Miniprotein binders against b1l550. Designs and how they scored, part 113

Target 1, 279 residues: b1l550
Amino acid sequence: MRLPEELLERARDIHSEAPSHRIKLDRVGSFGLKVPVEFKGFLLLAEADVWVSLPEGRRGVDLSRQVEAIYELSNPPKDPFSLCREAAISLLEKLNYADSSGVSIRFDAPLQDGESLKYYGVEISSIASDEIINKIRVEILGMTACPCTAELIRAYKSSEIAATHTQRSLGILEVSTKAEHPDPDKLASIIERAMSSPLRTYTKRPDEGGLVIRSLSNARLAEDVVREMIHLFLEEFGHLPEDTHILAAVRSMESVHMHDIYAERSFSLDEIRKEISSH

## First folded at step 10 (miniprotein)

Design h28
Fold by ESMFold2-Fast, scan of step 10:
Formats: sequence, structure tokens, C-alpha cells
Structure h28 (fold): chain B 279 residues (1-279), chain A 98 residues (1-98)
Amino acid sequence: as target 1 above (279 residues)
Amino acid sequence: SEEELRRLADKFRELAERLGYDEIEVTREGNRFTVEAERNGVRIRITVTRDGEEIRVTVEIEKDGRRIRFLYVFTSPEKLEKILKEIERIIRLFLEEE
């Protein structure tokens, strides 16, 4: 049902009124929007949040303008990175009382895996003010193998192989930068290469054996994986601005324990280069 | 190279022309060039540098006393066309008041 438009002349403009308390709010917006995106040849359903800052003298935000902005830019579907950056800028332009705007988009990214697909998690954001800060977080599962147990078994006189426990490990790379979002496929590749081996959607017995052997011959601690991810990141993305901030982490779902092992490092490019050069 | 830098300058000048800008000013200083233009109260300043394979593009848009700056840093030539199109779409948001 649609109410007569003349009611607008009699209704108070609530959002432009003074608030009960003169307090600035950092993020006010529409969260959990479903938007179509085009990613590497795939049409995907993504989830988006859009927001703006709200000044202390204004009661509310025009939420309908926020939804219009992202939906207008998402038709036809476009790549989520451009959508994220363009929508953040559009919000700031359309809502002139705001000091900043932001957009986050989340989706599962398909990755070719032989004749099948596997998926990794992507969350991106763009925050616009007098500059744009772009953030991307990539999470992908891989396999790790324990080098400590491998050494113990190799020392055991009856062992003919480097046997050890293996487990799924979640690798995480998060990048915050003034430059455009890094390519998530390259971030996922860095994570997988840092692991003992990648995971597959399905394998036949000989291929499964090969993955296990690869993992066993490339046993790595969670700490090793994080260091290798940082090393590979610097090789691929060392050209980013020096104030680029990175989080590298791995969560190992230890097959021999009831708990997980976690290792992480946060750093700026400037910080890590000084650290490496001092050692 | 000189030829590559000139080709880059031309692409950004053409971008400003497609956006309907008149009186586009292109300034060069070493391995850097700047494209400046103003139309309908929207001032743009695009600064491009090339250092070997690395291309840096800084875009500044000023409208109604508000200025926003954003950056692209890339080494893959194929990214240039995508970046040019995105810059064009963003500037159009400021030129077209909806």
C-alpha cells in the first residue's frame, strides 16, 4: 500500500531535527544488503553494508539515499572492488552532512581447481573522507603438517618415512591501503603457497596421496606459515604505499588437540622493512 | 621512456575530454605529469608517475569546498584501462547531481 504523497507536507522531517543528545556517531547506515557482483567471470550474490558519519547536530541519516546509491551502482553487476570504492564516494557526495562514508562487501570467491571449483572468503571495504582507505581480507583453508612430530618419528629407528600429523589451517591476509584493493586471487595464492599444501574440492586416491606426501615433505609450524606469507607478500605487493598496513595470520585446527594454534603479525610496510634491514 | 610517458599523458587528457572538460592543462616535470581541469564547479587534478614498470595515479576531485584524493599503484599494463574507466565513473558522480 502507498500513502498519498501530500502527507509529506504535513509530516515532520525527523532525520533533520536536533537529536536528544549532541553526540557524533561514527557509522550509521544500511547493513546486510544483498547485491549482485561480477567477479572474474562469475555472477555472485554478495552482502553489503553502507554507512556514513552523523554529525552531533543531526538526528538521523537518510537511509533510502544510501540504498539507492549502492543499488544504482550495482546495476548491471560490476566487480565488487569498483562497486565498493564508487559507492563510498557516491555516499559522501550525496549526503553532504557526512564527514565520512563507508562500504563493506562480503562474498565467497570461486577459484578454479582442476575441473571443479573451490571457494575462499573475501571481505572488502572502502572508507571515504578527504582520502580513500581500501581494505581487503582474504581467508582460505590449506593443509599444514607438524615438523616437530616429523623429527621425532624420523629419529625412531623403525620409521622409514617422515610421518606426522596433518590438519586444516586457515590462512588470513588483510591489507589496508590508500591504493586500490590488491587482487584477492594473488592474496589467496600467497596463502596457499605458504602452507604445507593447498586443499582440493575433491581428489582421486593417487592425487590425495600426492597432496599428503607434499604436505609431509613441506612440514611447517603456524609461525613458519605466517613468516612465509609476509615474505611472499613483500615480493608481490612491496610497491604499495609505505603506510599500507597488513595482518598476516594462520589458525591451525590441530588434529591432535582439542584446541587450535594461532599465529599472527600486524605491520606497516615501512615498519617491516626497517625490522628486516636491522637484522 | 619518453614515448610511454607521452602515451600515458594522452590517455588521461582524453579521459578529461570525454568528461566534457575544456581548457585542460597538462604539465610535465621529469617522470611525472599532471592533468588539471575544471568544469561545472568540479576541479580535477590527476598526477601520474612512472618508475620502470610501476605506475602511480593520484586523483584529486574538488567540489563545493570538499576535496577527495585517491590513489592507484600498479605494474600490470592491463590494469590501466580498468583504472581509467573507474576514474571516469567516479568523476561523473561529481559532475552529475542526482
Scores: ipSAE 0.659, ipTM 0.877, lowest interface PAE 1.6, mean pLDDT 85

Design h29
Fold by ESMFold2-Fast, scan of step 10:
Structure h29 (fold): chain B 279 residues (1-279), chain A 103 residues (1-103)
Amino acid sequence: as target 1 above (279 residues)
Amino acid sequence: DPELREEEELERLADEFRELAERLGYDEIEVTREGNRFTVEAERNGVRIRITVTVDGVEIRITVEIEKDGRRIRFEYRFTSPEKLEKILKEIERIIRLFLEEE
């Protein structure tokens, strides 16, 4: 139903009015928007959240303007990282009462896997104020093999290659930085290289056997995987600002337990370099 | 000679960022060189930009500062892959246009 235009002229501007209580709100916006993005040659449907801070003296945010802004910037579809940064800046510029703005975009990223594709999770955000902070979280599954059970079976059978349980493990890297978002494919690669072996979308029996043997020969604790992820991250992304913050984590879906094993470490580049140089 | 390569890269980048400011319609573009860095400063219709670019071996650092109506925003890029430069230049141009279009 469309109401007559003259009602718009008579209606109060509710958003600009004083609120019932003078309380600042940190994030007010539109959440769960569907937005097309272009990622490395693929057109993907992503989900986006957009928000701004709201000062204690203002009743509401112009939500329709927020939605229009992100849709305007997403047509034609563009790289989700550029979209994220540009939209956050645009919101802050267009809504001059806000002290900060933010945009988050989530999607499943295709990754070439032989002649097929596999997918990993990506969530990015940009938060703008007098500076921009860019965040990215990458999650990808890999395989781990238990070194403890491997050693027990090796002792029992006197074999050079011992049987052990293997399981899917979820590797997680989060990066928060003043520089542009790190390439998620490189983050995914770091995670996979830290695992006992990567997972494949499709493999034939001989290749599957090779993957299992690789995993068994490279058995790793969740703790080992996290340390290796940090080591590989520093090799690839040591050029980022010293105040860059990283979370490295692994959740191992243990095939011999009813529960998962979890290991993580949070650090800044400045912090971890001082730690490593003291060792 | 790595030092000469750095000098040539810095000169090329200074030209590209000057051209970016020109495409945005800026007047009185000031480009200043200091060692392994240069700064591009310009003002148009109340929108002031300052772009600082530093070349350190294979690493390129870009800092963009935009000031409008007494409000400043600053954002950075740090990369070692030269192929990222074209995309970053286009993004910087689009972001600055957002400030200029509201004039």
Scores: ipSAE 0.644, ipTM 0.860, lowest interface PAE 1.5, mean pLDDT 85

Design h3
Fold by ESMFold2-Fast, scan of step 10:
Structure h3 (fold): chain B 279 residues (1-279), chain A 100 residues (1-100)
Amino acid sequence: as target 1 above (279 residues)
Amino acid sequence: SEEELERLADEFRELAERLGYDEIEVTREGNRFTVEAERNGVRIRITVTRDGEEIRVTVEIEKDGRRIRFLYVFTSPEKLEKILKEIERIIRLFLEEYLE
């Protein structure tokens, strides 16, 4: 049912009223919106959050204008990175009482894997104020093989390739930068190359055997994987601004334990360059 | 190179022209150029620097006493078209002009 618009003349403007307590709020918005995006030739249904800061003297945010802003920019569907950046800026322009705005978009990114598909997780954000900060987090599963157990079994059996436990490991790269979002396919590639082997959605027994042998021949600790991810990241993305902040992490779902192993390193490009060159 | 920087300057001048700016000031100094323009209370300042194969684009937009700055850093020339189109769409938001 739609009520007559003339009622707007009699109704109080709740949003513009003074609040009961004069307290600033950092993020007020619409969370869990579904928006179509175009990603590398695929049409995907992504989940989006949009928000603005709310000053201490204003009771509420115009949520309808937030939803309008992102949906106007999402038709026709565009790439999620441009959508994220443009929507954050649009929110700041449309809601002039706000000091900052933000947009977050998350989706599973498809990757061609032979005649099948695999996927990796992507979460991006753009936060606009007097400047824009863009963040991207990529998560993808790979395989790791334990070098410690491999060496122990090799010593026991004197074989060329020692048996060891393998497990799924989740690789994580998160980048926060004043530049545009890095290419998520390149971030996913870095993570997979740092692992003992990548994972596949579909494989037959001979290919599965090859994947396992590859992993065993390239056994790596979670700590090794994090260091390799950082090394590969610097080769690919060392051109980003020096204040770019990176998180590299691995969560290894240990097949011989009831718990996971986790390794991470956070750093800025400026910080890591000084650390590596300290000789 | 000088030739490459000139081609970039022309691309960004054309961007400002498509946005309806009449008085466009382009300033060159060394490996950078700056495009400055104002229309309908919206001031833009786009600074482009070329360092080897790396291109850095800084966009500043000022309207009603609020200023926002954002940047692009890339080495792949094929990204230029997409970046120009995004910059155009963003500036149009401030001009209160919407693309179909």
Scores: ipSAE 0.610, ipTM 0.860, lowest interface PAE 1.9, mean pLDDT 85

Design h30
Fold by ESMFold2-Fast, scan of step 10:
Structure h30 (fold): chain B 279 residues (1-279), chain A 98 residues (1-98)
Amino acid sequence: as target 1 above (279 residues)
Amino acid sequence: SEEELERLADEFRELAERLGYDEIEVTREGNRFTVEAERNGVRIRITVEVDGKTIRVTVEIEKDGRRIRFEYRFDSPEKLEKILKEIERIIRLFLEEE
């Protein structure tokens, strides 16, 4: 059962009315929408948030227009990066009272892992105003090995190969830029190469032994991993605008402690190049 | 190269033509060109610059006194086709009345 559209002519337009308090709102929208996306040959279920700014003189936002915009753009399913950018721009064009619009999309990205797949976390956003700012956050697990304990055991046993504790470490790269979103597979690759070793979905015993030996031979502090991630990022993405902002971080889930170790660095491309060149 | 820049200019001119623009201005200056066009109150300005292997594309769309700008930076020719299609879809959002 649908009510006649003629009722809209008699009903008040609540959204366009003055609010009880003349206060601007930064983000008003539809959150937790399920949308299909196409990512590198895979059809994935993603979760999206869409929003716009609301001026002080307007009571509400046209929520149905927001939902229509993203669903129209997601049929047929397209890559989440184009969807994110196009939807943000579409929202701003369709809702002319807004000063800004935004879209964020979250999904788990498949990554080829031998003959199987592993998954890493991706969250992207596009915020539109008089320009577009694109943001991507990639999180992937790797393995680190403690060089401090390795050195202590080496001193104790006088061995060339020292045992040490290993742990899962979460690597994080977040990039905010005026250019299009960086390729998340490349960001994931940077994180994994900075670690003592990558993690696998499954391993046979010889392969598992090889990963452990690799990790032990490439022992790294969380601080070492962050510095290496920054170095590798600059090699791959140095072409981005100089005002591109990056967060590089590692959270090490220490196997010998009840707590984690965390290291991070935020920087712009311009800032980090000046810092490196001054040393 | 000069020939590469000319091919890119042709591709972006064709983009504007596919969107229904009839009066398209293409301006060359060094390693850069700009495509400008207006239709149905929607003005576009696309600037493409080649810096070594990196191609930089800046798109500006103006409609009803509001201007929006967005950028692309890439070094892979394979990305060009996808970027052109996205730009076309975005501009079409501004041209659609329904």
Scores: ipSAE 0.697, ipTM 0.892, lowest interface PAE 1.4, mean pLDDT 86

Design h31
Fold by ESMFold2-Fast, scan of step 10:
Structure h31 (fold): chain B 279 residues (1-279), chain A 103 residues (1-103)
Amino acid sequence: as target 1 above (279 residues)
Amino acid sequence: DPELREEEEAERLADEFRELAERLGYDEIEVTREGNRFTVEAERNGVRIRITVTVDGVEIRITVEIEKDGRRIRFLYVFTSPEKLEKILKEIERIIRLFLEEE
């Protein structure tokens, strides 16, 4: 059903009216939109939020224009990074009263795992104003093994194979940059390589044994994993602008505790380079 | 000569952006050079573009600036993988087209 367009002549233009209170709003938009994206040969269903800033003198935002902007750019489905950047720019161009615009897109990214796939979490955003700031957060599970318990058991049993507790650990890399979004597969790879071992979607018994032995032979504290993630990040993405901000974090779901262990470091590329170069 | 190679690569990329501007309907396109830095500038229907390309070793830096109706936006690409170039060029073209459309 569609109401007659003649009703628009009698209806007030609510959005262009003065608000009850002259207060600027930072983000007003459409949240939880479902959009198709093309990621590395896969057609995926992603979830998107789109928003703009609202000036103190305007009552509301034209929400239909926000939805149009992202859906026009998502047909045919394209890579989520280009979609994110293009939609943020499009929103700013289409909604002239806004000082800034933003788009966030979330999806589970497939990663080849033998004959199957495993998935890791990706959240990206682009915020446009006089310039664009692009952000990406990658989360992937891996395995860690405790070196402290390994050393204690080694002393007790004198075994060549370290015995210790292992657990799932969530690795997190978040990057905020004026450059384009980093490749999430490379960020996921950095996280997995920093862990004691990666996790698998499924394993047969010999493969499972190998995974366990690999993790036990590469025991790492959460603190070790974060430092290794930063080291690997600098090797791969050291070309990014010096004001690029990174969060590297690990949450270890400790198998011998009722609580988790967490380690993190936030830094800019300029900051970390000065720190590493110091004595 | 590494500096000569950087300059030649940047010039090649600038030519691709000149061709991109031509495809978008820009008639008056200016290309300027300062060493390994090339800038492509054009204006059409109140939409001004400035694309700067710099090559330093294996790093390619592309800065895009678009001005329309007194509003200016700048965005940046920095990469070391040449295979990203085709997708970046297409994205830049699509973004500029958004500003050239009236509706």
Scores: ipSAE 0.701, ipTM 0.889, lowest interface PAE 1.4, mean pLDDT 86

Design h32
Fold by ESMFold2-Fast, scan of step 10:
Structure h32 (fold): chain B 279 residues (1-279), chain A 98 residues (1-98)
Amino acid sequence: as target 1 above (279 residues)
Amino acid sequence: SEEELERLADEFRELAERLGYDEIEVTREGNRFTVEAERNGVRIRITVTRDGEEIRVTVEIEKDGRRIRFLYVFTSPEKLEKILKEIERIIRMFLEEE
């Protein structure tokens, strides 16, 4: 059913009207959009949110123009980082009443793992105003091994085989920067290298044994993992602007406890360099 | 090096030319250059700095009294082509008429 277009000439423009209360809103938009993206040779289905600020004198946002902005830029599918940045900027250009715009995109990133694939989580955003702030969060599972229990077992048995409990740990790196989004594969690599060992999608018995021995030989506390992640991050991404903000965290799903262990550190590049240089 | 900075300046001048800018001003100061151009009420200012292997690109676009600034910082030369294409697409959005 199509209504006659001449009715649009007589209908009130609700969005441009004064609101019931003159209150600015920070984010108004379309959330949970499905968009195809191209990531390192893969065509993936991502989920996107788009929004703009709404001034106190305007009742509503033109939601159709928000959806048009991201869908026009996503056809053909493109790199999700460029899509995120371009869509945020496009929203400000198309919606002139907005002081700021934002886009977030979430997907699971494939990573080659021997003869198979494994996946890690990626969430990115771009928030545009008179400048753009880009954020990326990467989450990937790894393995940790407890050094405390390893030392107790070694002392107790005087054994050549160091035994300790191992568990899955979730590593998290979040970066907020005025520069372009960091490469998520590099962030995932930093997390995995900070762990006792990476996890595999598929292992045969000899490879599984080797992975366990590797983790036992590289036993690390959650606190150790976070510190190593920060160290490796500075080596790889020390070129980012000094006001870049980072969250490094690990959540260890302790095999000997009913609860998890969590360690984190938030910092700016300027802050962490001053801290390290003072020691 | 000076030769590498000159190549970068040429790449960004060519970007502005592809966007239809006819009057392009390129200014060099030490390890930095700035490309300025204006067309159809859209003013662009691109500042590029090279410090060793690090390349820093700041893009400013001004249209109808609104200014947007964004930044790229990279050390890998293979990223340059992708960054140039993204900058071109973004500026083109401001130049297009509906």
Scores: ipSAE 0.715, ipTM 0.895, lowest interface PAE 1.3, mean pLDDT 86

Design h33
Fold by ESMFold2-Fast, scan of step 10:
Structure h33 (fold): chain B 279 residues (1-279), chain A 98 residues (1-98)
Amino acid sequence: as target 1 above (279 residues)
Amino acid sequence: SEEELERLADEFRELAERLGYDEIEVTREGNRFTVEAEKDGKRIRITVTRDGEEIRVTVEIEKDGRRIRFLYVFTSPEKLEKILKEIERIIRLFLEEE
């Protein structure tokens, strides 16, 4: 049932009123929206947050206009990267009192794995003001093997066959740039190539043995993995603007400890190139 | 490179034409060109630079005192069509009522 429209003439416009305290808010919006997206031939269910800044003199935000902005652009489903950027722009146009707008979209991305699929985590955002800043975070599991224990066991047994502990490790690449979002499949590939070996959704025993042998033959410290990720990132994405910011990290779920090992490095492209060139 | 830059300039000039601009100024400076157009208080300025295989596209749009700038950087020519279509959609969302 709808209430009569003439009630709008007598009702206060709460959103446009002065607030209790004249304080600017950075993000006000609709969070946890479910939206369909088209990603590399797949129709996926994604989760989206949309927001705008709220000036100190205005009590509230038109939430209905925020939902309209993303839903109008998400039906039919489209590329999540274009959806993210276009929705951020649409929010600024629809809500002219805002200084900035933002959209984030999260989903699990399918990746072909032999005759099956595996999944990795993707979170993207676009923040619009007088410019657009695009951010992407990719997380994927891989395997690492300890080179320290491998060397000790080799010395103990005087064997060409190395033995050591292996564990699952989570690799993380996060990129913030004024250019368009990097391809998440390429970021996931960089992470997997930096690891001792990738992980699979399922394996038969001969393939499982091969994966373990690969990992043992390519033992890497968490520190080694982060450095290799940075090296591979620079080879693939060195064309991005010099003020592009990257976080490279790995969290190793150590099989011989009750705790995890963590290594990370944050940098801009300008910063890392000067560092590498200094020696 | 000069022939490729001229083709790119034509693509972006046609983009401005599709957006309804009647007077479009294209300026070339070495490995760079700029497409500028204004109509009814709505302004666009697109600067394209080619350095080797890298193409950098900066788009500036302005309406009623609000200005937004955004950037594309790519090395694959195959991405150009998708980028042009996205630029057109973003400009329409910001400048045109729908």
Scores: ipSAE 0.503, ipTM 0.821, lowest interface PAE 2.6, mean pLDDT 86

Design h34
Fold by ESMFold2-Fast, scan of step 10:
Structure h34 (fold): chain B 279 residues (1-279), chain A 104 residues (1-104)
Amino acid sequence: as target 1 above (279 residues)
Amino acid sequence: DPELRREEELERLADEFRELAERLGYDEIEVTREGNRFTVEAERNGVRIRITVEVDGKVIRVTVEIEKDGRRIRFLYVFTSPEKLEKILKEIERIIRLFLEERE
């Protein structure tokens, strides 16, 4: 049902009124929006949150302007990274009372896996104020194999191939930077290369055997995987601004325990360079 | 001559960013060169832009500043792959166009 527009001339402008309590709010917006995005040739359904800051003297935000901002930029579907940055900037430009704006977009990214596809998790955000801060989190499963048990079995049986337990491990790379978002496929590649082996969507028995042998021949602690991820990250993305912040983490779902093993390191590029250069 | 190649690269980049400003409808465009960097400045319809490009070996750094109605926003691009330039230029153009529309 649509009411006459003449009623708008007589209605109070609730959003521009003084609030009952003069308190600033950090994030006010539309959460859980479904938006189509185009990612590396794929049309995907993503989930988006959009928000702005609300000053202490204003009762509410114009929610219709927030939805309009992301809607206009998502039709036709475009690259989610550009959508994220452009929508954040558009929100700040359109809503003059806001000190900051933000957009977050989440989706499962397809990755070519032989003749099939596998998927990894991506969450990105852009927060705009006097500067834009871009954040990306990539999560992908891989396989790890225990080097401690491998060494014990080698000592016992003198096997031609290491025998040890293997398990799924979740690798995580999160990057916050003033530069554009890093390519998530490159972040996923770094995680997979740091693991004992990647996981596959589909394998035949000979290929499955090969993957297991690869993992067993490349046994790594969760701690080893995190250090390798950091090393590979610096090789690929060492050109980012020095104040770029990174979280590298691995959660190993240990097949011989009722609990998981977790290892992480947070750092800025400036911090890690100083650490590595020290003797 | 590595020095000559850097000079040629800077001139090419300066032309690309000048053309970007021209496509956005700016007709009073100032380009200044200083060592390994250049700056493109322009103003139209109350929207002032300042784009600074610095070349440091293989690393290209692009700083974009947009000012409208007393608010200034700055954002950065840092890349080593020259093939990324085309996509970066298109994104910068789209972002600046958002500011060329009137605020509510």
Scores: ipSAE 0.545, ipTM 0.827, lowest interface PAE 2.2, mean pLDDT 85

Design h4
Fold by ESMFold2-Fast, scan of step 10:
Structure h4 (fold): chain B 279 residues (1-279), chain A 100 residues (1-100)
Amino acid sequence: as target 1 above (279 residues)
Amino acid sequence: SEEELERLADEFRELAERLGYDEIEVTREGNRFTVEAERNGVRIRITVTRDGEEIRVTVEIEKDGRRIRFLYVFTSPEKLEKILKEIERIIRLFAEEWKK
C-alpha cells in the first residue's frame, strides 16, 4: 500500500528543522549498500557506504538523495575508483548544507593465477571537501618461512636448503593520497613479491614442491617483508605527492605459535625519502 | 617535449569544448599549461605539468562559492583517455542541465 503524495503538503519537513541539540555530526549516511561494479573485465558485487557532514543547525540528512546518487552513478556498472570519486563529489553538490562527503567501496578482487583465479581484499574511499582525498587498502595472503629456525637446523645438520617452518602471512598496503587511487593489482603484486613466496589456488605435487623450496630458499621475517614492501612501493609509486601517507604491515600466522606476529610502518613519502637519504 | 605538451593542451581544450564552454583560455608557461573556462556559473581551471615522463593534472571546479580541487599523477599515456572521461563526468555533476 502506498500513501497518497498529497500528505507531503501537510507533513512537516523534519530534516530541515532545528535539532534538539546544536551539535555538528561528522558522518551521517547510508551504510552497507550493495552496488555492482566493473573491475578489469569482471562484474562484481561490492558493498558501499556513503555519508556527508551535518551542520549543527540541521536535524537530518536527505538519505534518499544519497542512495539515488550512488545508484544513478552505478548504472551501468563502472569501475569502483571512478564511482567512488564521482559519488563523493556528487553528494557534496546535491547536499549543499554539507561541508564534506565520503564514499567507501569494498570488494574481493580476482587475480589471475595460472589457469585459475585467486582473490584479494580491496577497500577504497574518497572524501571530498575543498579537496578530494583518496584511500586504498589492499590485503593479500602469501607464504613466509622462518630464517631463525632455518639457521638453527643448518647448524644442527649441514644443508644447502635448510628446513624451517612456513606459514600464511597477510600483507597489507594502505595508501592515502590527493592523487587518484593506485592500481590495486600493483599493490597486490608488491605484497606478493615481498613474501617468501605467493600462495596459489591450486597446485600439482611438482609445483607444490617448487613453491615450498622457493619459500625455504627465501626465508623472511615479518620485519623483512615490511621493509621489502616499502622498498618495492617506492620503486613503483614514488611519483605520488610527497604528502601521500602509506601503511605497510604484515601479520604472520605463525605455525609454531598459538599467536600471530605483527610488524608495521606508517610514513609519508616526504618522511621516508629523508630517512633513506640520511644513509 | 614542446610537441607533447601542445598535444596535451589540445586534448584538454577539446574537453572544455565538449562540455560546451564558449570562452576557453589556454595559457602556456614552460613545461605547463592551464585551461580556464566558465559557463553558467561553473568555472574550471585545469593545470597540466609534464616533468620528464610524469604528467600531473590539477582540476579545480568552482560553483556558487564552493571550490573542489583534485589531482591526477601518472606516467603511462594510456591513462589519459580514462582521466579525460572522468574529468568530463565530474564537471557535469556541477551542471545537471548539461548532462546527457
Scores: ipSAE 0.457, ipTM 0.799, lowest interface PAE 2.9, mean pLDDT 86

Design h5
Fold by ESMFold2-Fast, scan of step 10:
Structure h5 (fold): chain B 279 residues (1-279), chain A 100 residues (1-100)
Amino acid sequence: as target 1 above (279 residues)
Amino acid sequence: SEEELERLADEFRELAERLGYDEIEVTREGNRFTVEAERNGVRIRITVTRDGEEIRVTVEIEKDGRRIRFLYVFTSPEKLEKILKEIERIIRLFLKERLE
């Protein structure tokens, strides 16, 4: 059912009215939108949030304009990074009362894994004002092996390949930058290379044995993995602006404990380079 | 190289031409160039710097007293085509023209 358009002339424009209290709101928007995206040759269903700032003198936001902005840009489906950046900018253009806008998009990214696929988590955002800030968070599981127990077992059995406990570890890289979003596949690759070994969706017996031996021969603490992730990040993404902020973290689901081990480091590129060069 | 910087300048000048700008100013300063143009109250300024293999592109769009700036930094020349297309789509939003 559709009401007569003549009623629009008689109705108050609630959104443009003064609010009950003159308080600025930081984020007002439409959250949990389903949007199709094209990622590396795959059509995926992603989840998006869109928002704008609301000035203290305006009662409400044009929510229909927000949905229309992302809708227009997502048809036909395009890559989620361009969608994120373009939608944030479009919101500022469409909603002239806003001093900032933002878009966040979340999806599970397919990654080629031999003859199969595995998946890693991706969350991206773009926040636009007089500049745009792009953020990406990548999470992927890998395997770690304990070097402490390996050393004890090696001493006990005098073996060249030490037996030790292994566990799933979640690697996390989050990057906030004025440049375009980093390639998530490269971030996922950095995380996997920092681990004792990557995890697989599907393995045949010889491949499975190889991964276990690789992990045991490359035992690493969560702290070792975080340091290696930072080192590899600097090799791949050292060209980003010096004020780029990074979070590198590992959550190790310890097979011999009822609890997890966690290690992290937050830094700017400027800070970490000064730290590394100081010794 | 000097030749590659000139090729980049040509690509960004052509981008402005495709957007309907007919008064385009291109300025060269060492390892960088700037493309400036204005049409229908929408002013653009695109600055491109080449430092070794790194290409840095800064885009500024000004309309109705509002200015927005955004940045691309890359070393892979294959990214250039996608970046140019995205810049074109973004500027068209400000010109209120849909890409066909």
Scores: ipSAE 0.701, ipTM 0.883, lowest interface PAE 1.4, mean pLDDT 86

